VHH binders against Ras and Rab interactor 2 (RIN2). Designs and how they scored, part 20

Target 1, 92 residues: Ras and Rab interactor 2 (RIN2), of Homo sapiens (Human) (q8wyp3r787to878)
Amino acid sequence: FQNYLRVAFQEVNSGCTGKTLLVRPYITTEDVCQICAEKFKVGDPEEYSLFLFVDETWQQLAEDTYPQKIKAELHSRPQPHIFHFVYKRIKN
Below, E stands for the ipSAE of ESMFold2; O stands for the ipSAE of OpenDDE; V2 stands for 0.75 times the mean of E and O plus 0.25 times the DockQ between their complexes.

## First folded at step 15 (VHH; framework vhh_rezetamig_d1)

Design x1 (from w5 with Y103F; at its last look DockQ between E and O 0.79; V2 from the best seeds 0.73)
Fold by ESMFold2, look of step 15:
Structure x1 (fold): chain B 92 residues (1-92), chain A 124 residues (1-124)
Amino acid sequence: as target 1 above (92 residues)
Amino acid sequence: QLQLQESGPGLVKPSETLSLTCTVSGGSISSRSYYWGWIRQPPGKGLEWIGHIYHSGNTYYNPSLKDRVTISVDTSKNQFSLKLSSVTAADTAVYYCARHKGFVYGRTPEFDYRGQGTLVTVSS
């Protein structure tokens, strides 16, 4: 459903927590990062970004990408994919 | 207008490392909207995507090449680079640096700007 986006929060010293965000289909990665900074209460949001984890690989998502479009594209593939959107530190 | 220019040795010996640099002019490599990538075309064959880098240093590589590929960025020089280790004759190709937008998984991205290309020959 294009109005919801599950995002995990990963911190270097702890495990992972997740939240389901109510978002518009046109939301950009930049906007998701802003929401995540507020929801997860990070003090240094410039050090975080949204990543896609799929097939044991991490891709940092550029700011004007569309996570809902990415989700739809992955769901449309003929093979099932397990993937996660993860808000995490860029370097750590 | 944005321009991309490849540079580096055109001849590399087998088992050595191929090393290329892309110099970006007319725009910034630190863009938050774009990825910077490498593609190649062996003689008489189609294009093969090698990988890309985001300005932060985060990389994503073609799975068939990932064990031999390193892509790096130097924002102070407005450049990014390719190193391909342990080359063989199969790595002879025209190499292009390129810019693209959008998510990449399992497909060659659509490039909006590409360099002129540089032939690299692997030969003794």
Scores: ipSAE 0.588, ipTM 0.812, lowest interface PAE 1.5, mean pLDDT 88
Fold by OpenDDE, look of step 15:
Structure x1 (fold): chain B 92 residues (1-92), chain A 124 residues (1-124)
Amino acid sequence: as target 1 above (92 residues)
Amino acid sequence: QLQLQESGPGLVKPSETLSLTCTVSGGSISSRSYYWGWIRQPPGKGLEWIGHIYHSGNTYYNPSLKDRVTISVDTSKNQFSLKLSSVTAADTAVYYCARHKGFVYGRTPEFDYRGQGTLVTVSS
């Protein structure tokens, strides 16, 4: 399993604005958020979080979760699901 | 030690809104590591995950209940609440508030703490 993670910015379909990150299995969502803040050059990272978009629903990821484990879990399911990791502003 | 306690009416009439509150003690719901959720167990049935809320206020609901469920959080009171609208007899269950570990995506999440549960009966 490749240690890459595609992360979109702000929206699911961000075109070419998405980034492919090198993310090891033990890297937390908190760490991924820090990487995203730098890569997407956000000025207020505290307003952002990593979300999973799957089955037309948004799910904010807790900071101690592991995006690569989530990815692996989703890929292991008998029925494939299209999903996206999205770095976007937290719901207000 | 972390403790969760459900509170609210044990009897709700059909078509009304079920309302429960979970009071958390011995720990903060402002933790960034956990989700705070609700699960239920109808009589003779297995556990059903209802939904959860993150400390930020972001929620995720079971698709089967999404249109009727509202979960909110009050960090100042260290509480989070469940509202389930338009209840029917099918909503009769023991309701538990719980702290969820990991991540939820279409499955009942793992949790490390939950309340004792409170029976809510829907009856006219």
Scores: ipSAE 0.817, ipTM 0.898, lowest interface PAE 0.6, mean pLDDT 93
ESMFold2 (binder alone), look of step 15: mean pLDDT 83; pTM 0.850

Design x2 (from x1 with K66R; at its last look DockQ between E and O 0.74; V2 from the best seeds 0.71)
Fold by ESMFold2, look of step 15:
Structure x2 (fold): chain B 92 residues (1-92), chain A 124 residues (1-124)
Amino acid sequence: as target 1 above (92 residues)
Amino acid sequence: QLQLQESGPGLVKPSETLSLTCTVSGGSISSRSYYWGWIRQPPGKGLEWIGHIYHSGNTYYNPSLRDRVTISVDTSKNQFSLKLSSVTAADTAVYYCARHKGFVYGRTPEFDYRGQGTLVTVSS
C-alpha cells in the first residue's frame, strides 16, 4: 500500500512500539515527524527525528526527503534488505 | 553563492591516515535539508562516493570503505572533515567535498555543489 507507512517509536528505557500511518504518497520526513510527535505523545519533539535502520546502520533523514520514495528505492534493489523507519531521539 | 573548499596534505605515506577538511561558505552547514559528503575519483576512473554526514553528527558510509572512514562536522567553524585510515596506493585520487539532497541506499547521490577537488597521493 502506497498510502501506508509503518513507523516504529523507540524510547531509551522502553521497548519499541509501532504504528501504521495513513499518509499521502508525497509526505515529507518533516510531516512524518510532526505526525509521530502527536501520535506518540512526545513532549519534546525537537529532540526526535525520523531515522532509517538498514544494514545495521542508522541514517537520520533530512526534513525534505520522502519516506515513500525511499521505501520504493529500497524495494527496487535486487537483494532487498529488511529496513525500518524509526522515530527516535537524535542523540541515541 | 555556496562554495565548498577542500584542504589538507597532498601526500600521505602507506598505512597512515589521510585527513581532509571542507570549509563551507555562502551557506550554513546546519541546514536541515542537506547532507555533506565526500567523494573521490581515482586516476582514469569514475567518481566513488565515500560517505556523508548530517549536521547533527549522524553519518552514513559506503560499505566498501566503512571500516576505515570517519566523517566529522564542526558546526561552529562551518566545516566537515574526512579521515581515511590505513591507506594504500589504491587510495590515490582526487578528493571532493560535496552537498546533496535526497536519500539513496547503495548508489552515489546526486550532488548539487562540489568543491574544486584536491589530489591526494599515497606514496613512500
Scores: ipSAE 0.569, ipTM 0.796, lowest interface PAE 1.6, mean pLDDT 88
Fold by OpenDDE, look of step 15:
Structure x2 (fold): chain B 92 residues (1-92), chain A 124 residues (1-124)
Amino acid sequence: as target 1 above (92 residues)
Amino acid sequence: QLQLQESGPGLVKPSETLSLTCTVSGGSISSRSYYWGWIRQPPGKGLEWIGHIYHSGNTYYNPSLRDRVTISVDTSKNQFSLKLSSVTAADTAVYYCARHKGFVYGRTPEFDYRGQGTLVTVSS
């Protein structure tokens, strides 16, 4: 299993704006968010969070979750799921 | 010590809306590490995860209940609530509010704290 994580910015179909991050299994969502803030050059990272988009629904990830574990879990399911990690603004 | 307590009416008529509130003490729902969710156990059945809310207000619901469920949070009161609309007898269950650890995606999550539960009976 590769230690990469594809993260889209703001929207699921961000095209070439997405970035592939090197993320080890023990890296938390909080840490991934910090990486994303830097990579996508956001000025107000407190307004952003990492979301999982799957089954037409958005799930904000708690800061101490592990995106790579989530990815691995989704890949291990009998039914394939198309999912996206998206770094986007928190909906108020 | 963290404590969760469910409150609300124990009897709801069919087609009405079930409404429950979870009061959290001994800890803040503004934690960035946890989800705050609702689960239920119908008589003779296993636990069913209903949904959760994050401190930001982001919600995720069980797909089977998504159209009828609304979960909200009041950080000022350290409470979060459940509304389940258009109830039927099938919604009779012991309802628990819980703090969820880790990630939830349509499965019953792990939780480290939950309330004692409150029975809600749907009956005319």
Scores: ipSAE 0.820, ipTM 0.899, lowest interface PAE 0.6, mean pLDDT 93
ESMFold2 (binder alone), look of step 15: mean pLDDT 84; pTM 0.853

Design x3 (from w5 with H55Y; at its last look DockQ between E and O 0.89; V2 from the best seeds 0.74)
Fold by ESMFold2, look of step 15:
Structure x3 (fold): chain B 92 residues (1-92), chain A 124 residues (1-124)
Amino acid sequence: as target 1 above (92 residues)
Amino acid sequence: QLQLQESGPGLVKPSETLSLTCTVSGGSISSRSYYWGWIRQPPGKGLEWIGHIYYSGNTYYNPSLKDRVTISVDTSKNQFSLKLSSVTAADTAVYYCARHKGYVYGRTPEFDYRGQGTLVTVSS
């Protein structure tokens, strides 16, 4: 079966631009970042990473985490929270 | 093998800042696979996760503490640190530094390595 992951791209001079990625169920955060660098056409991909935004907080996702599993776990909680996967610069 | 060791003052006065350092040996804090975190256990109570830092300097904190917590990393010394501001007697606890994988949301993560802990007492 096909899997999809919605990822927002955060830019300095615009609001978030989002894309829905076709991904394997066990795609790693590292692999998502590689896809995002291509899809969002960043020139300095080493300065970006995937973040989870939930409850007004940011968490940088380590390279060996699995966004599809994170999504499934967040959806399974008794009080579902609105969350976003965001590809953005690592440093402010 | 990987070892984590807490250091810092064992006695802190109320309203001051609690400051601890964790020294990592037998592995690099710059790992892209792991988070580096702090936990505490107040006397007679359960473990409370404080927060963690990734090698990049990006942090994630327990919402109940976030306004008073700063976690920092110094990759050149292979160390990370905790500062907890405006302490009260309620902040008396055994503090542990630890390493974990995976994301954290609303729960104490499962740590694969943890220091032996250091008691910090907040007292006049």
Scores: ipSAE 0.498, ipTM 0.759, lowest interface PAE 1.9, mean pLDDT 87
Fold by OpenDDE, look of step 15:
Formats: sequence, C-alpha cells, structure tokens
Structure x3 (fold): chain B 92 residues (1-92), chain A 124 residues (1-124)
Amino acid sequence: as target 1 above (92 residues)
Amino acid sequence: QLQLQESGPGLVKPSETLSLTCTVSGGSISSRSYYWGWIRQPPGKGLEWIGHIYYSGNTYYNPSLKDRVTISVDTSKNQFSLKLSSVTAADTAVYYCARHKGYVYGRTPEFDYRGQGTLVTVSS
C-alpha cells in the first residue's frame, strides 16, 4: 500500500472536507492528530482525536496506535469492510 | 506494578443488571496508550471480549453485547465499571477487567494486564 491516509473531518460523509494525508507506517495516531489539527485548522486540538469508523461503530484510537498498520490490517482481512478514519471531537 | 482487581456481587438474578468495578493500582487509567476493558469466560467456553473504554470516556463494545453493555470510567478513583443488563444464565462467567493495547475490531484484543477474575453466576 501507498503511504496515504484518507481522513474525514467531524463526520464520515464529510464530502470534500476530507483530506488525504501522507502518513508512513511508523507514524502514530498522536502524530496524525497533530497533522489533522493543522490541516483542518482546529482551534482546540485537545478536544479532537482520531476515530476508526467501521460497521456503523466508532472507536477512538489510542495515541500510540499506527493508523497505517490498522489500515493494512483491515485490508488484509478475508472479509472486506468499508472503514473510515475520522478526525472529530472526543465527546459530543 | 500495575494491578487490576474486579469487585462486585457474584450472584445476579435473571433479568437484573450485572455490575462490576475494576480498581486499578500501580498505574493511571488516564493513560493515552491503553484501553480499559472487560472480558469474560463462560464455563467450558473461550474468552469473550465485552468492550472497553478509553481515558476520554469513549467506549467500544462487542456488537453481540452492545445493547446491554455500559462501561464507564471514574478517573478520580482510578476505576472503571461494567454494567450488563437483562442477564440470563448465558451471562454466567468469570469476568475479568483488563488493559488492552492497540485497537479492536472483530477479534479479541491483546492485553498485557488483567485481574484475577470474578465469577458471576446468574441464577434465581
């Protein structure tokens, strides 16, 4: 896989607001969040985190996880699933 | 050294709510590297992951149990809790609280610490 990561903002179906980030496999979720904060120009990044959305469920990703590894792992599963990385507020 | 300890009643009547608390010592549940979860092992069966909570309070549950499961966290007490509603005999199991790393989807997560477990029997 290429070192790209599509990240939606706030919601899964964010239309054109999503961004494709260049993210290497060893980049942590914490680092991705910092990139997202800058790219999406959020004023309060401490209130945001990276979430995995799959099968209509949300999972906040721990800061030391690796989104590219998660992506690769999900793609490697026998049963394909549509999933999204979403940068959104921690709690609504 | 990190230690997790389950506490709560070992007997629950059918249709009632199972309630357990995990007390964490030797480390903070406010860690941003771990999830704090619950797993169970029914008699003669394998481990079943129930769900977890992150320090932020965000939860993620096993789809098979999500409608009945509530996990909460109390950072001030360094505790997190499990509530399982509408229990039946099928919910009889040894329940463990555990610390998980990574992410969870469709598989039992890896955990590096867990409690000794507490037997919860659902019976009239």
Scores: ipSAE 0.875, ipTM 0.934, lowest interface PAE 0.5, mean pLDDT 94
ESMFold2 (binder alone), look of step 15: mean pLDDT 84; pTM 0.859

Design x4 (from w5 with K66R; at its last look DockQ between E and O 0.87; V2 from the best seeds 0.74)
Fold by OpenDDE, look of step 15:
Parts: sequence; structure tokens; C-alpha cells
Structure x4 (fold): chain B 92 residues (1-92), chain A 124 residues (1-124)
Amino acid sequence: as target 1 above (92 residues)
Amino acid sequence: QLQLQESGPGLVKPSETLSLTCTVSGGSISSRSYYWGWIRQPPGKGLEWIGHIYHSGNTYYNPSLRDRVTISVDTSKNQFSLKLSSVTAADTAVYYCARHKGYVYGRTPEFDYRGQGTLVTVSS
């Protein structure tokens, strides 16, 4: 797979607000969050985190996880699933 | 050394709510690397993952139990709790609190620490 990661902002269906980031496999979720904070120009990054959205459920990703590894793992499953990485507020 | 200990009533009546608390010692639940979850093992069956909570309070539940499960965290007490509503005999199991790493989807997560477990029996 390419070292790209599509990240939506705030919501899964963010239209054109999503961004494609260059993310190597060893880049942590914490690092991705820092990239997202900059790219989406959030003023309070401490209130945001990276979430995995799949099958209508949200899962906040621990900071030391690797989004590219998660992506690869999900793609490797026999049953395909549509999933999204979403940079959004930790709690609403 | 990290230790997890389950506590709560071992007997719950049908239709009531099962309530357990996990007390964590030797480490902080405010870790950014781990989820804090609950698993159970019904008699004669394998382990079933119930759900987990991140220190932020965000939860993720097993779809099969999602409608009945509530997991909460109290960082000030270094505790997290499980509530399972509308219990039936099928909810009789040894319940474990555990620490998980990584992410969870469609598989039982790997955990590096868990409690000794507590038997919860659903009976009239």
C-alpha cells in the first residue's frame, strides 16, 4: 500500500474537508494527530484525537498505535469493511 | 507492578443490572497507550470481549452487548467500571477487567494484564 492516509475532520462525511496525509507505517497516532492539528488548523489540539470509524461505530485510537498498520490490517481481512480515520473532538 | 482487581456483587437477579468495578494499582489508567476493558468467560465457553474505555472516557463495545453495556472511568480513583443491564442467565460468567493495547475490531484484543476475575451468577 501507498504511504497515504485519508483523514476526515470532525465527521465521516466531511466532503472536501478531508485531507490525504503522507504517513509512514512507523508514524504513531500521536504524530498523526499533530499533523492533523496543523493541517486542519485547530486551536485546541488537546481536545482532539484520531478515531477509527467502521460499521457505524467510533473507536478512539491510543496514541502509540500506528494508523497505517491499522489500515493495512483492516484491508487484509477477508471481509472488506469501509472504514475512516477521523480527526475529531475527544468528547462532545 | 500493575495490578487489576475486580469488585462487586457475585449474585444478580434476572433483569437487574450487573455492576463491577476494577481498581488499578501500580500504574495509572491515564496512560495514553492502553485501553481498559472487560472480558468474561461463561461456564464451558471461551472468553468474550465486552468492551473497553480509554482514559478520555471514550468507549468501544462488543456489538453483541452494546445496547446493554456501559463502561465508565474515574481517573481520580484509578478505577473503571462495568454496568450490564437486563441480565439473564446467559450473563453468568467470570468477569475480568483487563488492560488492552492497540486497537480492537472484530477480534478479541490482546491484553497484558488482567484481574483474577470474579464470578457473577445471574439467578433468582
Scores: ipSAE 0.856, ipTM 0.924, lowest interface PAE 0.5, mean pLDDT 94
Fold by ESMFold2, look of step 15:
Structure x4 (fold): chain B 92 residues (1-92), chain A 124 residues (1-124)
Amino acid sequence: as target 1 above (92 residues)
Amino acid sequence: QLQLQESGPGLVKPSETLSLTCTVSGGSISSRSYYWGWIRQPPGKGLEWIGHIYHSGNTYYNPSLRDRVTISVDTSKNQFSLKLSSVTAADTAVYYCARHKGYVYGRTPEFDYRGQGTLVTVSS
């Protein structure tokens, strides 16, 4: 669904948890980060960002990228790829 | 007007480290919307994406080069840099610094600004 985005929350001291967010199709990474800060109750949201984890690599997503478009592109490729959107600290 | 300019030695000896700097003018490297990257074109061949850096310092590298590449950013100088270690003749190419938007998955993002390029020759 383009209306849903699964995001994992990764924190050094608490492990990993996930939520499926109800989002509009053209949501930006900046907007996702704002939702995640609220949903995961982080006190220092400027220290977090949304990352794409695919093929054992991490990529910080710039604020005006579109996670729903990234998801659609990865699903449409001829080879299956396991990927995750992860809300985590910019510096580990 | 945004401009990107490569600088660094044009000749590098085999086994040494290729080191280039990109100076950004007419815009800020601290943009939250853009990535700052390096690409190269060996003589007679296509473009190869090397990697990029976000203003936060977060990097993402071409897997084929990842073990030899380091990209750094210096926001106070509005510059970012490339170091490619253990070079061989195969690393001879025109090197470009570039800006792009969007995520990268695969070898070639779409660049909206690119420097003029600088030839780096690896030779004894």
Scores: ipSAE 0.535, ipTM 0.790, lowest interface PAE 1.9, mean pLDDT 87
ESMFold2 (binder alone), look of step 15: mean pLDDT 83; pTM 0.853

Design x5 (from x1 with H55Y; at its last look DockQ between E and O 0.78; V2 from the best seeds 0.71)
Fold by OpenDDE, look of step 15:
Structure x5 (fold): chain B 92 residues (1-92), chain A 124 residues (1-124)
Amino acid sequence: as target 1 above (92 residues)
Amino acid sequence: QLQLQESGPGLVKPSETLSLTCTVSGGSISSRSYYWGWIRQPPGKGLEWIGHIYYSGNTYYNPSLKDRVTISVDTSKNQFSLKLSSVTAADTAVYYCARHKGFVYGRTPEFDYRGQGTLVTVSS
């Protein structure tokens, strides 16, 4: 299993704006958010979070979750799911 | 010690809206480490996850219930609530509020704390 994580910015179909991050299994969502804030050069990172988009539904990820574990779990399911990690503004 | 307590009417008429509130004490719902969710157990059936809310107000619902479920949070009161609309007899269950740890996607999550539960009966 590759220690990479594709993260889109703001939307799932961000095209080339997405970035592939090196993320080890023990790296938390909080840490990934910090990486994203830097990579996407957001000025107000407190307004952003990491979301999972799967089955046409958004899920905000708690800070101490592990995106790579989530990814691995989704890949292990009998039915394949198209999913996206998206760094985007928190819903108000 | 963290404590969760459900409150609300135990009897709801068909087609009406089930409304419950979870009061959290001994800890803040503004934690960024947990989801605050609702689960239920119909008589003779297993636990069913309803949905959860994050401190930010972002929600995620069980796909089977999402059209009828609304979960809200009031950080000032350290409470979060469940509304389930258009109830039928199938919605009769013991309802629990719970603190979820880890990731949830349509499955009953692991939780480290939950309330004692409150029976809600749907009957005319």
Scores: ipSAE 0.813, ipTM 0.897, lowest interface PAE 0.6, mean pLDDT 93
Fold by ESMFold2, look of step 15:
Structure x5 (fold): chain B 92 residues (1-92), chain A 124 residues (1-124)
Amino acid sequence: as target 1 above (92 residues)
Amino acid sequence: QLQLQESGPGLVKPSETLSLTCTVSGGSISSRSYYWGWIRQPPGKGLEWIGHIYYSGNTYYNPSLKDRVTISVDTSKNQFSLKLSSVTAADTAVYYCARHKGFVYGRTPEFDYRGQGTLVTVSS
């Protein structure tokens, strides 16, 4: 019933840090960003967003997309996909 | 009500760059909920998704086209654009600008608003 979402935090002058978030199944990207701003203690949350990294390509996720749905869709594919949800600055 | 209108040249020479602009009216392109995209339909063929842009300037392109395509946004003019370089006859199509929601990976999105379309012919 409860879901977990792994999110990496990327900052320009440090390595990646990750946290596993306890989230409801229909959490929006906007809600994830709010949780990440608190968990990673960013002072300027409007400068950050959630991105998907897959096949060497970054996609910024619109605020009313659903990361748990995206995860489920990527896992359901017959080919293996390595992907990461990354909370990072919109401009780097 | 939201309206999307394509504009740009209808005839482009082979090897040159196709350039189109989409003007959005009746709504803001700076939405945090939507992506702004380009699709095309070659004569007698199905729709092909080209790519999209988020209001922030972040893009995602169809892998088959990504080395030739650039999509840009100008939020001050409520417009977004397409440039497709090195065109050939295979790029002759009706081009549409469109809005969509939801995540896109490996398949075309479902669009909720689409422009009227503009025919671009690649010919000497």
Scores: ipSAE 0.561, ipTM 0.802, lowest interface PAE 1.7, mean pLDDT 88
ESMFold2 (binder alone), look of step 15: mean pLDDT 84; pTM 0.854

Design x6 (from w5 with E110D; at its last look DockQ between E and O 0.85; V2 from the best seeds 0.00; counts 0 for: pae E 2.2 > 2)
Fold by OpenDDE, look of step 15:
Structure x6 (fold): chain B 92 residues (1-92), chain A 124 residues (1-124)
Amino acid sequence: as target 1 above (92 residues)
Amino acid sequence: QLQLQESGPGLVKPSETLSLTCTVSGGSISSRSYYWGWIRQPPGKGLEWIGHIYHSGNTYYNPSLKDRVTISVDTSKNQFSLKLSSVTAADTAVYYCARHKGYVYGRTPDFDYRGQGTLVTVSS
């Protein structure tokens, strides 16, 4: 399983604004957020977090979760769903 | 030691709003590792996950209840609450507040702490 994580910015369909990050399995959501803050050049990273978008629902990921493990788990399900990791503001 | 305690009325009339509060002690709800959620167990049925809230205030709800559920958090009081609107007899259950780790999708999340539970009966 490749250690790549596609992260969209602000919205699910961000076109070419999304980034593909090299994220090892033990990298936390907190760490991924730091990477995203740098990659997307946000000025107020404390206002942002990593969200899981699946089945038209948003779920903020706890900082201590592991996005690659989440990705792997979702892919392993008998009936996979399309999902996205999105770096966006915590509250709209 | 972390403790969760549910509080609220045990009787709600049909079409009214069920309201419960969970008071957390022995630990802060401002955790980076956990969600704070509600689950219920109707009589003779299994556990049903209702939803959770993160300390940031972001919520995630069971799709089957999403339109009727509101979960809120008060970090200053170390509490979080459940509101379930338009209740029917089907909403009669023992309600538990619980701490969840990880993420939730398509299954009841694993939780390491939960309250004793409180019976809420919907009856006219």
Scores: ipSAE 0.877, ipTM 0.937, lowest interface PAE 0.5, mean pLDDT 94
Fold by ESMFold2, look of step 15:
Structure x6 (fold): chain B 92 residues (1-92), chain A 124 residues (1-124)
Amino acid sequence: as target 1 above (92 residues)
Amino acid sequence: QLQLQESGPGLVKPSETLSLTCTVSGGSISSRSYYWGWIRQPPGKGLEWIGHIYHSGNTYYNPSLKDRVTISVDTSKNQFSLKLSSVTAADTAVYYCARHKGYVYGRTPDFDYRGQGTLVTVSS
């Protein structure tokens, strides 16, 4: 069974772009960041991280968090959530 | 073993800023797996999560407090800090520093280590 994770890429010199990643349900944030560095062709991957944007707030995701579990939990809540996973520079 | 210790003044005047520091020993605050946060317990009440910081300096705060809260980290001293501005008697509580994993939305995070707590009383 395949699983997908949509990740937006935010960069100072360009707008947001996005890619849908084929991932296992237990992929870690660290693994997602490694994939994103390759897919978005960043030259300095240590300056980037994966963030969760939900309800107009940002959280940097620690490396051993599980984005697919976060997505599932947000979808299971009784109220709607607008959220995005964003690969972006740590210092904005 | 990991230990967290709160320090700072135990008495703060109304309208002033409450300021606390947490010193981490037996582990590194630069961990890429954990968040460093503050919680408080007013007398006779349950725990209230205040906010957290990742070692990078990125913060996330309880929406009810966010306009008054600043959390900062000093990785070279293995410390993180809380500032809560414009305090009132309602801010009297035992304040704990704590470590936790996982994202935070709509719940107090599950912390795995916390300090012994320090009572901060807001009184003139």
Scores: ipSAE 0.498, ipTM 0.781, lowest interface PAE 2.2, mean pLDDT 88
ESMFold2 (binder alone), look of step 15: mean pLDDT 83; pTM 0.848

Design x7 (from w5 with N58Q; at its last look DockQ between E and O 0.82; V2 from the best seeds 0.00; counts 0 for: pae E 2.8 > 2)
Fold by ESMFold2, look of step 15:
Structure x7 (fold): chain B 92 residues (1-92), chain A 124 residues (1-124)
Amino acid sequence: as target 1 above (92 residues)
Amino acid sequence: QLQLQESGPGLVKPSETLSLTCTVSGGSISSRSYYWGWIRQPPGKGLEWIGHIYHSGQTYYNPSLKDRVTISVDTSKNQFSLKLSSVTAADTAVYYCARHKGYVYGRTPEFDYRGQGTLVTVSS
C-alpha cells in the first residue's frame, strides 16, 4: 500500500522547498530522482542526485539504493535521528 | 573478475601524510551502483571504516576521522586514493580498499570486493 517520502529541493540562488512524494516501499533512488526532476521542474536532471543528510553530513545515494528502506532503518535505531532526503546538484 | 590492489609507502613518519592508491581492474570505477571505500585494521583491533567515494567525486567520511581524511577518485586511471594527514602511531594498521553497496550510517558496510591489504607503519 501507499507510503510517503519527504524530499527537499536545494537550488543555487534560491531557497529550499520540499514535497511529500507518494511512493511504494521499494522505489529506487533512480526512480525518486526521475520524479524529483519532473516535480521540481529541473532542466538538467543529469546534474542532480538524491542525498541523505544526517548528523550534519551528506551522502550521495547510489541509483539502486532504497530511500524508504534507509528511512525505516534510521527510525529503527535506539538514538533519535533527524535526517533529510535532499534533491540537489552533485557539484554544489 | 574485479580486483582491487592497494599501493603506497609502508612507512610514514609521525605528523606526515599517509597516502595510498587503489587500482581497480576487471571493472569500472564509474559504476552508478557502488561506492569505493577504505577500511583499516590496527594491530589487535577490529576493522574501522574510514570513508568512501562515489564516482561523481562525492565523499562520505567516518566522523572520527573526517578532519584528517581525503578520498579522491581518478576515473581516467580507474583508481581512487586515500590521504590521512597528521598521522601518529595510532594510525598504524593494515589498510584495505574495498567496494560496497548501500548507504553508510554508524556501521561498517558489507564489502563485496576487498584488496589484500597493505600494512602502513607510523614510526620515526
Scores: ipSAE 0.411, ipTM 0.752, lowest interface PAE 2.8, mean pLDDT 87
Fold by OpenDDE, look of step 15:
Structure x7 (fold): chain B 92 residues (1-92), chain A 124 residues (1-124)
Amino acid sequence: as target 1 above (92 residues)
Amino acid sequence: QLQLQESGPGLVKPSETLSLTCTVSGGSISSRSYYWGWIRQPPGKGLEWIGHIYHSGQTYYNPSLKDRVTISVDTSKNQFSLKLSSVTAADTAVYYCARHKGYVYGRTPEFDYRGQGTLVTVSS
């Protein structure tokens, strides 16, 4: 299993604006968010978070979760699903 | 020690809105590690996950209930609430507030703390 994580910015169909990050299994969502803030050059990272988008639903990921473990778990399911990690603003 | 306690009316009429509040003590709902959710167990049935809210206010609901469910949080009171609209007899259940860790998709999440539960009966 490759230690890469594709993260879209703001929307799932961000096209070429998405970035592939090197993320080890023990890297937390909090850490991934910090990487994303830097990579996408956001000025207010406190307003952003990492979301899981799957089956037309959005779920904000808790900061101490592990995106690579989530990815692996979703891939291991008998029924395949298309999912995305998206770094986007938190809804207020 | 963390404690969760459900409160609200135990009887709701059909088509009305079920409203419950969870009061959290011994810990802060502002934790960045947990979701605060609701689950229920209808009589003779298994646990059903309803939804959760993160400290940010971001919610995630069971698709089967999302159109009727609203979960909110009040960090100042260390509480979070459930509203379930347009209830029917099928919504009769013991409702639990619970703390969840990780993420939720397609399965009932694991939780480390939950309330004792409160029976809500939908009846005219």
Scores: ipSAE 0.864, ipTM 0.929, lowest interface PAE 0.5, mean pLDDT 94
ESMFold2 (binder alone), look of step 15: mean pLDDT 84; pTM 0.858

